# Designs tried in a protein design chat: VHH binders against UDP-D-glucose 4,6-dehydratase (TGDS). Part 9

Target 1, 355 residues: UDP-D-glucose 4,6-dehydratase (TGDS), of Bos taurus (Bovine) (a6qlw2)
Amino acid sequence: MSVAGRAESLGPPDSFAKRVLVTGGAGFIASHMIVSLVEDYPNYMIINLDKLDYCASLKNLETISNKQNYKFIQGDICDSHFVKLLFETEKIDIVLHFAAQTHVDLSFVRAFEFTYVNVYGTHVLVSAAHEARVEKFIYVSTDEVYGGSLDKEFDESSPKQPTNPYASSKAAAECFVQSYWEQYKFPVVITRSSNVYGPHQYPEKVIPKFISLLQHNRKCCIHGTGLQTRNFLYATDVVEAFLTVLKKGKPGEIYNIGTNFEMSVLQLAKELIQLIKETNSESEMENWVDYVDDRPTNDMRYPMKSEKIHGLGWRPKVPWKEGIKKTIEWYRENFHNWKNAEKALEPFPVQPPFV
Below, E stands for the ipSAE of ESMFold2; O stands for the ipSAE of OpenDDE; V2 stands for 0.75 times the mean of E and O plus 0.25 times the DockQ between their complexes.

## First folded at step 1 (VHH)

Design z07 (framework vhh_7zox_3)
Fold by ESMFold2-Fast, scan of step 1:
Parts: sequence; C-alpha cells; structure tokens
Structure z07 (fold): chain B 355 residues (1-355), chain A 120 residues (1-120)
Amino acid sequence: as target 1 above (355 residues)
Amino acid sequence: DVQLVESGGGLVQPGGSLRLSCVASGFTFDDYAMGWVRQAPGKGLEWVSDISSGGSTGYADSVKGRFAISRDNAKNTLYLQMNRLKPEDTAVYYCARHYPTKLSFYQDYAGQGTQVTVSS
C-alpha cells in the first residue's frame, strides 16, 4: 500500500554520504543487513521500504529504530507511482533489493502472486532506480534458480533451470535486472545465496519450523525421504557477503554466496531433536518425526561454487554448531515476534495447483 | 546387484589408529548417502557416522573428534579414519547404503562387515 504523504514528510538530510534503500527490511535477511548498516555506517542514511506482509516484523529492528540514520517507510514495490515518488523525495544512491515472496510450498498454491511481487515488483523498482540514476542496484536472488543437481556444482555462468514457481519468479526477475545492465549500463549486481538460517526468520522454513515445532512439543514434518540436502549459511555471514559485494562487486556481475556446509533434512531433524529434546536415544528421536507427502517438485541438492566472491575477500566465518545454537536460543525467547506465529507451524492444505 | 565390500579392520592397541574402506558396486554411488554402523559383542547395532552425497557428515557423540568419514566418488569408495581407539570401539563395522525411512540411520544395504578389536 501507498504511503506517499509519509515519504514526502520524511525528506532527506543533506549531510549523509550515501542514502541506501533496503526493500523488505523488516524481513529476515534484510533486517540483519539494516542493523549492520545503521550501526557500522553512521554517515549513511538507511531507508527501509517494507509493506509489512505476514513474515515481516518491525521487532526485528527495535535495536536501531530510533537511530538518526534510519527511517521506515511502509509501501509496496508494486506501486509504481509511489516507488517513483520515493526515489525522487529520498534521493536514493544505492538499492539493496530483498523484498520478495519466498515461501516455496506456498508458491504452488499462489503462483501468480509470486510472479506479481517478485517479477513485476522488481521491474518497477529497477526501472525507478534507473530513472533516479542510482549508483548501485543489488538484486538478491537464490541458488534455486539453477535447479538441482546430484553431482554438478553450478557457477555463475551455469544456465538457470528453476523447478518451482518461486525459483521461476526469481530467475525471471534476474532477467529484468540484467537487461538494464545490457541495455543502459545501469550498475546492477545480482547475488544468488544458499539457504540462510538465523534469528528473525518467520518459522515456515525448515530450520525455524523444526525448532519451533520441537519447542512446542510437536513433531518435525519431513517431506518424502528427507534425503534432500541444502547448503546453510548463517545470517551474519550473508550480511558480510552483501557488504563485500556493495564495496567490491563489479557492475553487470553475478555473485554466488554459498557455503560447502551441506546437510540433509533428515540429518537436520535428528540434530535439532538431539539439541532441543536432549535425547541420544534413537527410539525416542523417532517419536519426534512425521513423514509427509513430498511437494510436486523438490530438488535433491542446490550445489554451487562461490570462488568468485572468495576472490573479493569474503568467506563464511560462523561454524554450524555456533550458528544453530544461537538460532535455537533466539526462537525459545522470540517465537511471538510475529502475530499469528502459530500459523507458520500448521501444515499448508494440499490443493490442486489451479484452483 | 548391490555390493559393499569392507576392509581395513584388525587388532590394534588402545590409542592406535585404523582406516576402514568400503568399495561399492552395482549402483550410482554418487546418488546415495553412505554410513558406518557397528555392532559390539552382545549389543545391538549402533550408528557411527554418515556422509551425504555432497559430503556433509554426521557422527555419534561417542566417536566425535576421533573418527572422520570421507568418500571418493571417482573410486566408489567410502572411508572411516579411526583415531585414538578405545577398547569400547571393539565391534564389527558395517558399511551401509543409507535409505532413511526413519530418523535414525537405516541401512538399505550393508556389507559383510570388518572386525575391529582394540586390546593390549
């Protein structure tokens, strides 16, 4: 929704060295990015544009909400008139574009919504940023655009072969972003991240969902065999990667942001049960697992090489043991960070794709 | 036909090391998680370690920091490097192809096993 009067009232101060727009900043990854930017770059003005959908929470930003170099603007990236006005009034220098619909399972039921937000919304945003002569536009994409592979590791030159509507929408949005570089030499950079885990994530994804289910004495729901693997990267490591791309990333380039740490859903469930239920009994652990029908498309692996960003000086620092312990502790204290957090724990109804 | 052939077991003194190998045939090795399960005299099967197709590893608490699982997909071979061996590690060690129908390690296929004896 438009909040043009609010954008007009907030006007930019002349004293900031850079003015950075972060879209979706009340969400998971972008909130960590905002906290880092506000605390470590007091000479940057950080502008958070978020529509406050179900998975967002302003509580993710409570620690910095009153800082002089931060402002929140409620609005939708799909509102083209509002977005254009925002760029004109706020004098944006840099865009970090995180805003997206991200729930893969939901994308099969609401596929057209994902196209509208992720494709149309991204096109609106990059068009407005280009017209405003932004000096850097970073598009946050996903390793899922490659599709899955059992043996091949994808690099940034690999073809995109998405297998679900979420990944398809992100791949299509990349094409719109990349076309602005090809046609106008508008300085865009695309990032493709492994699965991210950590505090602030709405508990509908595998790690926070399993943690929250177990902390509420409910069973982990494993799709299919649980043999599908994902590569996991801790939230603060991803923020350092974005800062690296912001400072050293070359316009027109794509950067994979990944880790060699790969874990199956079954291995993840077992470890979380051991940590949260404090049991080493295999019989007892079995009682905390329910197997459910696999979704229509579920890639076994999303393996990618991240040597290009390593060349910029970034590597993940947070070991899994440390990151997962911090994540478990955060959800124990903060489950009600969202209204209706209990809804995230419910299984989604299985529906035909076109009803 | 699926075949798993273990080797590398033997008699070793406490504090010693052994490296177990398992050569797999009859299936696409790269597509499967693999693991090691052991059975001590008079006890049931105990999961020791597993490794995913992509190389992610898991270990039983009793062996963490002492054992290292690895795989060589070009050779269809699974390894278990066992360091600082204890008398309690005495068991028959089985290579297994992992087909999880349960949270705990469940073997789809297992080899004939290799005996590891840790004694003075």
Scores: ipSAE 0.000, ipTM 0.118, lowest interface PAE 22.1, mean pLDDT 82

Design z08 (framework vhh_7zox_3)
Fold by ESMFold2-Fast, scan of step 1:
Structure z08 (fold): chain B 355 residues (1-355), chain A 122 residues (1-122)
Amino acid sequence: as target 1 above (355 residues)
Amino acid sequence: DVQLVESGGGLVQPGGSLRLSCVASGFTFSTYGMGWVRQAPGKGLEWVSDITSGGSTGYADSVKGRFAISRDNAKNTLYLQMNRLKPEDTAVYYCATDEIYGSWTEQPFDYAGQGTQVTVSS
């Protein structure tokens, strides 16, 4: 049905107040960011650049795909000529850079690919954004750049001591982004997030993998002892943090986006078994856990302080009990959001003969 | 000290044209987003147009196709070319700037100037 002649219809791109490029937008966190921006800022044009790798799904964006202030462009951030042309033709004002290889276990066997995508791709993107004179470039990094600590909470001034190829690639990419602020006063902001959970996450990471394994009557696979802990943030809370940084963040600054909610992998497995298998029996819960060989490196904790972003007015608000229940229900209904989701549930080999 | 000085307003007949200018001083003009907002008699502020440090432009639906925003970074000057003016365009026009290094500007803008009166009447 036609909406021709309606006064409310949005015009061509030059009718928009801002034009925002979101890289990796068909992925987990970036898809929630796009949905929020498209729905809440109809005067902003939201451009999704995604190469549609194995963990992406356009179904993550189905609710907003036909909105007048949204467009999808398939492309690779590593294609420097394409990226430069995109900035020129789309007149980008703001960049939210989420596109990355994020699978830690995969990074041990495909380390050069992580360097290529996360470092080279980020350098291509920030260079093109600088040439296009964008107003703000937000680089999405990880708490893993700090390395682990049993007793120390990291703040944004803490040194980076990454212990795996994924974290190393993110730390290196931060250096290229930060150098544009130092050299040119190009307005970049770096964020470092705790682990995020929620709908839209390809089920290779601990929370959605354990949920999906249990929903398919398979056992949770725990690396090492399961005593390693992670801090978890719900997807909508991290979107609010990015909006806060977008509105109030200062160029050249780094912001930790964390939560005090910390859980061991073993505790997580037991809670998910209890919720999904509906058992309170310790002996029954033991039947749903398998232990596998540990990663070459696997930090015990990634504790960080987030007082800096609290000063901007952001705090996480979704309680774990609410967020995990919503996440469990989402995977029950939407596991086939990816045609290759079954492959995500396979155990990952440790130390293959050739790396 | 940040200063914005608008000029180029006046009385014009319907269908006429005016070019507004805004001379900026006290900050690095080339690194800031700039815009025009207007206030018609008895009404609130209305966003008219903006231009980013990178050159991307936006326009209100009411002026699209008739107005063109531009900037000259060598002269620290923002322009608004207004064509095919209508009586409804009668307003005080304000030059405003976004603080790129401190905040995102939706509405209102940072550092609004003194304004220039545009009157479209026959």
Scores: ipSAE 0.000, ipTM 0.129, lowest interface PAE 13.0, mean pLDDT 82

Design z09 (framework vhh_7zox_3)
Fold by ESMFold2-Fast, scan of step 1:
Structure z09 (fold): chain B 355 residues (1-355), chain A 120 residues (1-120)
Amino acid sequence: as target 1 above (355 residues)
Amino acid sequence: DVQLVESGGGLVQPGGSLRLSCVASGRTFSSYAMGWVRQAPGKGLEWVSDISSGGYTGYADSVKGRFAISRDNAKNTLYLQMNRLKPEDTAVYYCAASYLDETHPIYDYAGQGTQVTVSS
């Protein structure tokens, strides 16, 4: 099934070439995707379905909220009757499925929430999309489904060995999505991305949390030794990857979306301290670091090969030095993008709360 | 593209020291994050150490306190000073470079490597 337009042919605004459902669109990555689609594809109707959880903000979409080819619908992907009605009334052609509970540390406190949202919600959504005869369904998964490795890089044929409830829920959701391709030849594509950084991210994750802590004259909190590494990809680069998959991705295929650029949490903290506090002294930088107990399971590395998507013509464009400076500046101006942003700076509990 | 050439390996007794060097050619060595990865006989690749373009360093727990990574941007050279070497440090050591730019090579786990053997 061919992907709809590229601004090569435009219909009137009241007659759209394609209707695209983006789930979780008030969130971090999906908001950048919606902005790009609304601006670059005026002949597509972009429908944002979001339940507006704690990490979402409609301010992420302020620049396009009044565009004729954009619509926001508040709702939950787990509401099966609502979702089926939505597909029927909105006449959806394409689904980009970003909606998920994504905070790994929170998965140890609210493991069942990950299962309900990520597994049951995804099954509801893919079932409704299949019944509505959607022409392309893109499922957004994670590099964490591979598990960690010190000594091997994972490609899309590698076995999934998730080590935490979040990664397990994403791996299980992939199985439901894949089953619709195997059973019905329903045109699904699965993506697995490296860690993403950039504007619009609720500041509970390492990069925006450390930036925000330092900008408020507070210390970076490092879990464990800080020697665990992650591969980082800038938000606009991952959007270009999703556009590439939308245009050129083959039904039934899986695509890794990553970078070989790897950085430890301690290295990240020191670099952010240098940039934000303007110090080059190692001893002075240590004054901006606190060590806290690690979570029960924390993988050391998530190395991935992305040669398959390179074959479609995508590569990351934004250098780390450029992306991190843009990110630092965005949080300086926009920390109160969320009503509860101050709460994001507190440590999350690592065990289920008592009543 | 980045070309990486490792050197400085050899045979050393337990408790000894070696300094590995990696000479990089290509565009802006100073813009790359650089690192060392090793492969012991019959094992997979193990991350050893890294250094950012800003000079901030990370180390694997197995080498922390014994190894020191450094870079000389004027010479386009990455170093790994290895002290108090142990038999378990025996491996081929590979230099790696990473740059998030589609016109330049992304992380490369292997030049040709340099062999380090720690035994009596």
Scores: ipSAE 0.000, ipTM 0.117, lowest interface PAE 20.9, mean pLDDT 80

Design z10 (framework vhh_7zox_3)
Fold by ESMFold2-Fast, scan of step 1:
Structure z10 (fold): chain B 355 residues (1-355), chain A 121 residues (1-121)
Amino acid sequence: as target 1 above (355 residues)
Amino acid sequence: DVQLVESGGGLVQPGGSLRLSCVASGFTFSEYSMGWVRQAPGKGLEWVSDIYSGGSTGYADSVKGRFAISRDNAKNTLYLQMNRLKPEDTAVYYCAKPYGTRYEVSDFDSAGQGTQVTVSS
């Protein structure tokens, strides 16, 4: 540097090329993202902001917790003064926004909490990121914003038709995020993912719940008929999708992150029974299933087209047989990753007591 | 090695326009925020404008509405379009790669040799 007088006002060299804020980083998907970023991008500083809600575990990050390019900060995205101060002190360049309430069944009885965390919290965060002039803000949304369809595959131009409070809160949060692109050309990108499975997921969702129930000699609890289908994507594949969007995603765009692998809840239960209980008898498999009342609203399918992200060079690569076996083994060894994991195994009541 | 080469300065009358260019090399240009700072005769460095990798821009109050920053990632080039120039815009203009998101004069980790802009009749 040869500018006369400039060296006296030049601060110390920044040892990091980018400073990345990951919200909800002690949670399921975000923890895999942090592990990948910390290990593969030593020139990036990775800052984890998490309030440590019931689904979070710092054990998800134990392998990287002492790395020089990682920092944990406990805090709530809904605390607007704290969030603004965080952006000012940490000099954030990039935001990966995973923090959310995600339990669909809980959203029917805690709808206002989902609005507060997912909508208000996201608005606080995107506002602070805009004021701090963040160079990329990735909002993590869900395929459930489309609503269900028996025969049509949704692309990113399809209308949002959410059918439960969780999906509604995510759709509303997308609107606030998109408004910053429209108003200010603030560089936001929205992703909409299929159901993700893998290690680190609190066992309240269908795959880890059924695995853990069966490993504890308890029956799979199926809402309604079990004929509803979901598309499943392995955790490391979704991390690669986020890395692709981070590097090649265009500001203002939406990217579906999906897979063609589709399975009914009943078929999922049968496969897990076969793998964990080592039986191929149809009648014996039925003995490991209990039916509970259906949700107030339950879409049959969430089919998505993902050609847009395929154009960026991403495709899922972990086969179901490989991913599910790795997931089963992880829960066998790591069920106590959460203090209250046993509570996740109880069937969710359709009409819980008023709260 | 990071290298920044500024050009496009010159003598211009009040109310005139100039376009500055900065060619960057030695780093992945598209992944970094870039900015312009200036130093008027006998004064300290002043931040003028910046642009993030995603395209968000910022401007000093003294130049807001008159200057426009842009970038061409395919050419590793940063631009500053300067319109309605005033005598007080007379300065050496430096292309800079800043630390993080803060564009204060003390936050640059590299800068070029500068290009002189003189606004006078």
Scores: ipSAE 0.000, ipTM 0.114, lowest interface PAE 23.3, mean pLDDT 84

## First folded at step 2 (VHH)

Design f06r (from f06 with S54R K103T; framework vhh_8fcz_2; at its last look DockQ between E and O 0.14; V2 from the best seeds 0.00; counts 0 for: pae O 14.5 > 2, placed apart)
Fold by ESMFold2, look of step 2:
Structure f06r (fold): chain B 355 residues (1-355), chain A 121 residues (1-121)
Amino acid sequence: as target 1 above (355 residues)
Amino acid sequence: QVQLVESGGGLVQPGGSLRLSCAASGFTFDDYAMNWVRQPPGKGLEWVSGISWRGGSTTYADSVEGRFTIIRDNDKKMVYLQMTSLKTEDTAVYYCAKGYSPTTIYLRDYEGQGTQVTVSS
């Protein structure tokens, strides 16, 4: 942890047009959002709330850490007393709620921890925000609440049918958030996004994991045939979607944030091997892949119709070739962004309890 | 008006012990976490320790873990730092601060005069 000097101050609260709370702001997606808000909205005070779990890093925010319209508060959204005090003191106008436990494989092992953080923590936060008369509350959810399909696309009216404890916790949290709209017309908005990739992602997820393994001269581990596919959305595209929802999103609405870009795990591994090991040889590529059948794989897809947010003027614009090259470059210089990043490279990393 | 008054500093030998006190007034003490920070000679502020609003959670910088103990007394509106096994590197002006959590690095309410701790043979 870093300590600011005595002369450093936030400036008077009444000199800012809006005060924005971003939970989970030292994490992957939210850190990109904070950087954009701080740089593009100097008249807004941006408050980063994070408990700094293993996936978080304050280094994600180093370029804006000294800005006058930025402050960091370390705290746990599950602490209802702390959250109430926060809203009484900071005069928050807008909440962007990113904080969550997000690793699907871990949710099968530590399911109750996901319920506590994602459901209880979200309920604490939305109750305090409602009591404080916050003017907008954006809950960041996931396409996994839909439960997957072989042949259909999900729009925002599709039923939630989660198939794992992570997705279940997000779906349940959505119910709590939505209930405040239904009961009180509290101005909530829910977003459901495809998988995101880019700088700042803790390297336990497939894209940064394969990048980091290859950069450390280790093989990509592929479960099953590797033909399962996922949609991948670059971090700056998703930040632009959140900014669009912040400006133009309607209270009570749900917005899918999706992409047509889809790639199998095997195709991903082959492309990363080519880019990182600089080889086109099929036999050489096989030297960098191990097939493992030690865990279930999910071959269902999560395609989303995103016509609602397209109607607000947003579409993804970063092509895969550009996004993946920037991501590879970032991990080459920043693998030690987290204290023990090497643990993320294990096939099933062991993690401390979230409390 | 928020006031935080630190006391209990002094000169001690390496390996010695000292107990710092912080008297708080001008705010609802029971609602806030409390922290100790220090400023070594010619250096910036370092966070040292924090304690949650009811005292159920305490945290320490790696450099002081196992040697320092933070304690609060909500009835007296006091926070203490019990220091043992003191080292020359612990020489600093020590300040207390209110915060939202025991690990807060934001020092908005740090404004006392501090108390000098000098560890020297």
Scores: ipSAE 0.000, ipTM 0.322, lowest interface PAE 13.0, mean pLDDT 84
Fold by OpenDDE, look of step 2:
Structure f06r (fold): chain B 355 residues (1-355), chain A 121 residues (1-121)
Amino acid sequence: as target 1 above (355 residues)
Amino acid sequence: QVQLVESGGGLVQPGGSLRLSCAASGFTFDDYAMNWVRQPPGKGLEWVSGISWRGGSTTYADSVEGRFTIIRDNDKKMVYLQMTSLKTEDTAVYYCAKGYSPTTIYLRDYEGQGTQVTVSS
């Protein structure tokens, strides 16, 4: 049982035009979202809900931590009593739901935890939001719900065919969220994004992991052949997509958030080696790559159409060369923002650091 | 392992002052809010005060507002509770609690032996 102290509203609830709950806000993408909201919408109260798991860091929010229109609440979305109380006390108008277990490698080992957090937790949250008559509920999903494809590009009407426990949990959660629209016309919006990269990401994902490995004079560990490709969006572009959906997204609709920029894991490793080790020698690059066993299942690519969100006026803006440079520079100084971040650099299977 | 060690409690007369200290170890101190909670005799645990990870935000229960001050030192991994104008109703075992917000603690994260504060004439 969480002892909720009476959240003294720093101001009369009536002083802000909207109250926005962002779950998982001490994470990666959500932290950028919160920073953007707090800075650009001073008339909005931004409430960050995070349980501060191993991949979360309040340092991601350092720039806005003292702002009057920002509030942090530690909590678990799986705690139904807590969540209910939260909605009763904070008078939430809008929900942006980012909180999730997201590490695919861990999902193979801890699949039930993913189901619990991503499905049950989402169900608790959307239920409470519905009861509280929230104006808008945005669920953040993933392109992985479509499953892998070599040739076919997926649109928002394509069936969900997840191939890993993470994707399955996200897909299942979508079903719950969508059901509230179907049954109650509760104003939900679902987004499905490609891979996101940038500052504030726990270094267990491929880009921050490779950056961090190389910066510590370790080899990039490539799973399998490294020929699998991913589409990569810079964090600020994704935030702009969410802002677009927040403003213009239609209730009951799904929006893909994708990019035409696609790169193989092997090519990614090579480019990062070139940038970080300042070498163009192929022979030298080979010294910084190690191959390990592949995941139990690893889709080759996730081609996705994004014309729907383009129709709302959103497009990715940040070029790869710019975004990746900024990312590399950030990790030089911020790798230790997480407890036991070095554990994230271990090859699969990855164990979460004990907090 | 998370360790929280409270100290500074004692016997004081009404209107008196005490300063409680909590030494924290075993976790990234500046990634968490810190809270003080107390358990009066025969009563349940009640929240007293909280401070954000950088100390920029502080919150207090209505019962202690204006009398108590929470502060933290991230370099020393310490949190303090300055208590003034103490009342008999402030009598309790005080605990330092790792919090995820200045106003919210997980009961499971409530650790420590506590420090006894007794306010009596």
Scores: ipSAE 0.000, ipTM 0.237, lowest interface PAE 14.5, mean pLDDT 89
ESMFold2 (binder alone), look of step 2: mean pLDDT 81; pTM 0.837

Design s07c (from s07, 16 letters changed; framework vhh_8cml_1; at its last look DockQ between E and O 0.05; V2 from the best seeds 0.00; counts 0 for: pae E 14.3 > 2, unsure alone 63.8 < 65, placed apart)
Fold by ESMFold2, look of step 2:
Structure s07c (fold): chain B 355 residues (1-355), chain A 124 residues (1-124)
Amino acid sequence: as target 1 above (355 residues)
Amino acid sequence: EVQLVESGGGLVQPGGSLRLSCAASGSTFSSYAMGWFRQAPGQEREFVALISGSGGSTDYSDSAKGRFTISRDNAKNTVYLQMNSLKPEDTGVYFCATDYEGKIWYSSTSYDYWGQGTQVTVSS
């Protein structure tokens, strides 16, 4: 299988203090992380590995694409021979593993694809990283592994009880990653974050989807009652959390990256209608909302305690009103950041998943 | 078929408190989201608060947030609205409501089942 050339592609190998692999780097959160690393760590080589799935866009990296400490490699973490060769040639010191299939609604339709990418792909990657003696491996997981709760908050010791195939695949991948710490003391760290919002998010997720629907004069599609709530973190706050974990995170540990900011899907729709359609009329707002059949599970909330990462000195800093305003303006100009963005606005598929 | 009966209204001084109740009859109360609305003379019904069927999620109008609390007791088939720090502008008839599918909306025009209302008067 064809790979990038020899390890001496951008900048001589001996001119960089560390070489950092970021998987899924053309995606949402990881692209913000790469931009921050490239700009703030000019003595580190930042290697972006992405297969360029429909949610990815190299436009997300445009501002740093010509930097001498940045390198893009197109490839698939599920290709074990490619991944082994990558670690042999690029001399990677640190892995930030973001690559995943992440759309919950699609995970009910394409569940085995989520297992292949999220579980098998992560296992390939952590095994190769261990063999190559990588000095730190950060696996990016999700608060959804805990399952929903109405009356308690989850800390990092809470049992995983995932309720959908996406969350199940992330929970299973965590088990493989954590086994490398338990067996070998391979220095892994797991993060579990609340839902993230901001620029670069493919508009199939609730916030960019509602923004994009309203900006195209279409109704918000609400699953079930719309009273389910989510905690939302702005993208730059999450990048700061990953940087904190990279610097101060202890091997073998799990860190919740959460916020007390919480909003129901109905309240989200109301605020976006007010901001985008510039109306306070309740009857007019009703014209911008439709109901869709509830998905097979619809957890009411994912409350998390984040005291461990607070102890490392991180807290979210971007207020909702500021973050959502910036996000709305970004989508006004960048909806076509992805060639097939219109497909993200389709309703939840009702066909069963592949067997 | 769901039938709703409000109670607990009355005359109260500014700064006072009242607790409204909405008793429901029917077999599917715990699956239905419920809302409270109010209507001042000559005005349309105005959203006040809403609660999920389980009681785990709530939302409030801007004027109610911080002063009013919606809750439910599914064993008694009752939704409550605790109203604190009452102001003269809170005066009106208070209604509870749901739609025939148990879905929730902020607009009163989408609801099919309404109670008869209970009068709340905050005296000058």
Scores: ipSAE 0.000, ipTM 0.265, lowest interface PAE 14.3, mean pLDDT 83
Fold by OpenDDE, look of step 2:
Structure s07c (fold): chain B 355 residues (1-355), chain A 124 residues (1-124)
Amino acid sequence: as target 1 above (355 residues)
Amino acid sequence: EVQLVESGGGLVQPGGSLRLSCAASGSTFSSYAMGWFRQAPGQEREFVALISGSGGSTDYSDSAKGRFTISRDNAKNTVYLQMNSLKPEDTGVYFCATDYEGKIWYSSTSYDYWGQGTQVTVSS
């Protein structure tokens, strides 16, 4: 039974001040963005485009699903005909492009899929947006495009040196997006964020995976030594960053969205074990950790400067202790929001890179 | 308690090479990353190189990059630092370190386990 989403009779397009297309809106960060936009901008029509891949859940949008200024459209950004028609029919003013394949481990196995979705899909979308004369196009990238560094903090002018297929695809997509600015002065903005954590994330990433494993009385699987570090931003802070960029971001510019909060995977595991298992015993903590083989390539850290976006008035606000507790609580109740979430908890088979 | 013992330091001329070794005690050597740090006289201890437990991942400070190579032999519980093209600025006490608590290696935070260090002097 095809749940034909009730096409509620959208009042005449003239009733909204702006029409915003958010791609990947049934995903993680984008769902928070949509919720924020719908709630805080009642005069904006928010159009969610998502193909509803394995990591997507409409439950992430349940709180706003019946709002008049929200519309969901199922579709694929790689379908050029569909995308063109979408822009023609929906009269889009602003695009926030979140839709991407994002699982780094999977990118080693399905590298071409990542290229297709992240690069070709982005190209299709930015082309259509340009033709439609969109007033602002925000491309959501990642700090991973800089590659790993121990000492050097990357700023927005730093060269892209991606070290994995995911980062490569995101970097390549940036090139296409930026080219529209260079060639046509099409108003694009690129953001590069650190790792994001919080509710609504498919439990394949380290934080939701560890939370979910522990909540199911399973061990955290640490790849290698777990000494690799990541900078973690809470989802709401990242949304505020996007809103800041939406309002104040300059066309043709890149904005890093980072945090000084940095943690190793091992430390993360320990903290989650402490919080979830309510133990401070090191011996007990060891019972909840398994070590597995390391990834073929694993950058140790992604240091990034964020002074540029700070200049726009944005800073992260949510402390780790607060954000992680909220996240843990959410997953206790919402782990089953995805079909086959249990599969995400399985160790990712380190297949040798197909040379 | 993990004990770390550095060796291989000495006096070398500019452009010369040294190979440092750090022997670790304990049976779980392969489970933990190892790092090299150095401290010049009157300066703070600084990061030099890091290697993952498996040895599959390495990283270096900007000053070390291209000149130094970190490696390990898990069967011998030993981490190595091959230093080539040494400069007077490389002079200092070199320390091997590991952290079993998963602390951030790139930060100036205190690590749990340090060797006594080995002196490296680069002088004409």
Scores: ipSAE 0.014, ipTM 0.324, lowest interface PAE 8.6, mean pLDDT 89
ESMFold2 (binder alone), look of step 2: mean pLDDT 77; pTM 0.777

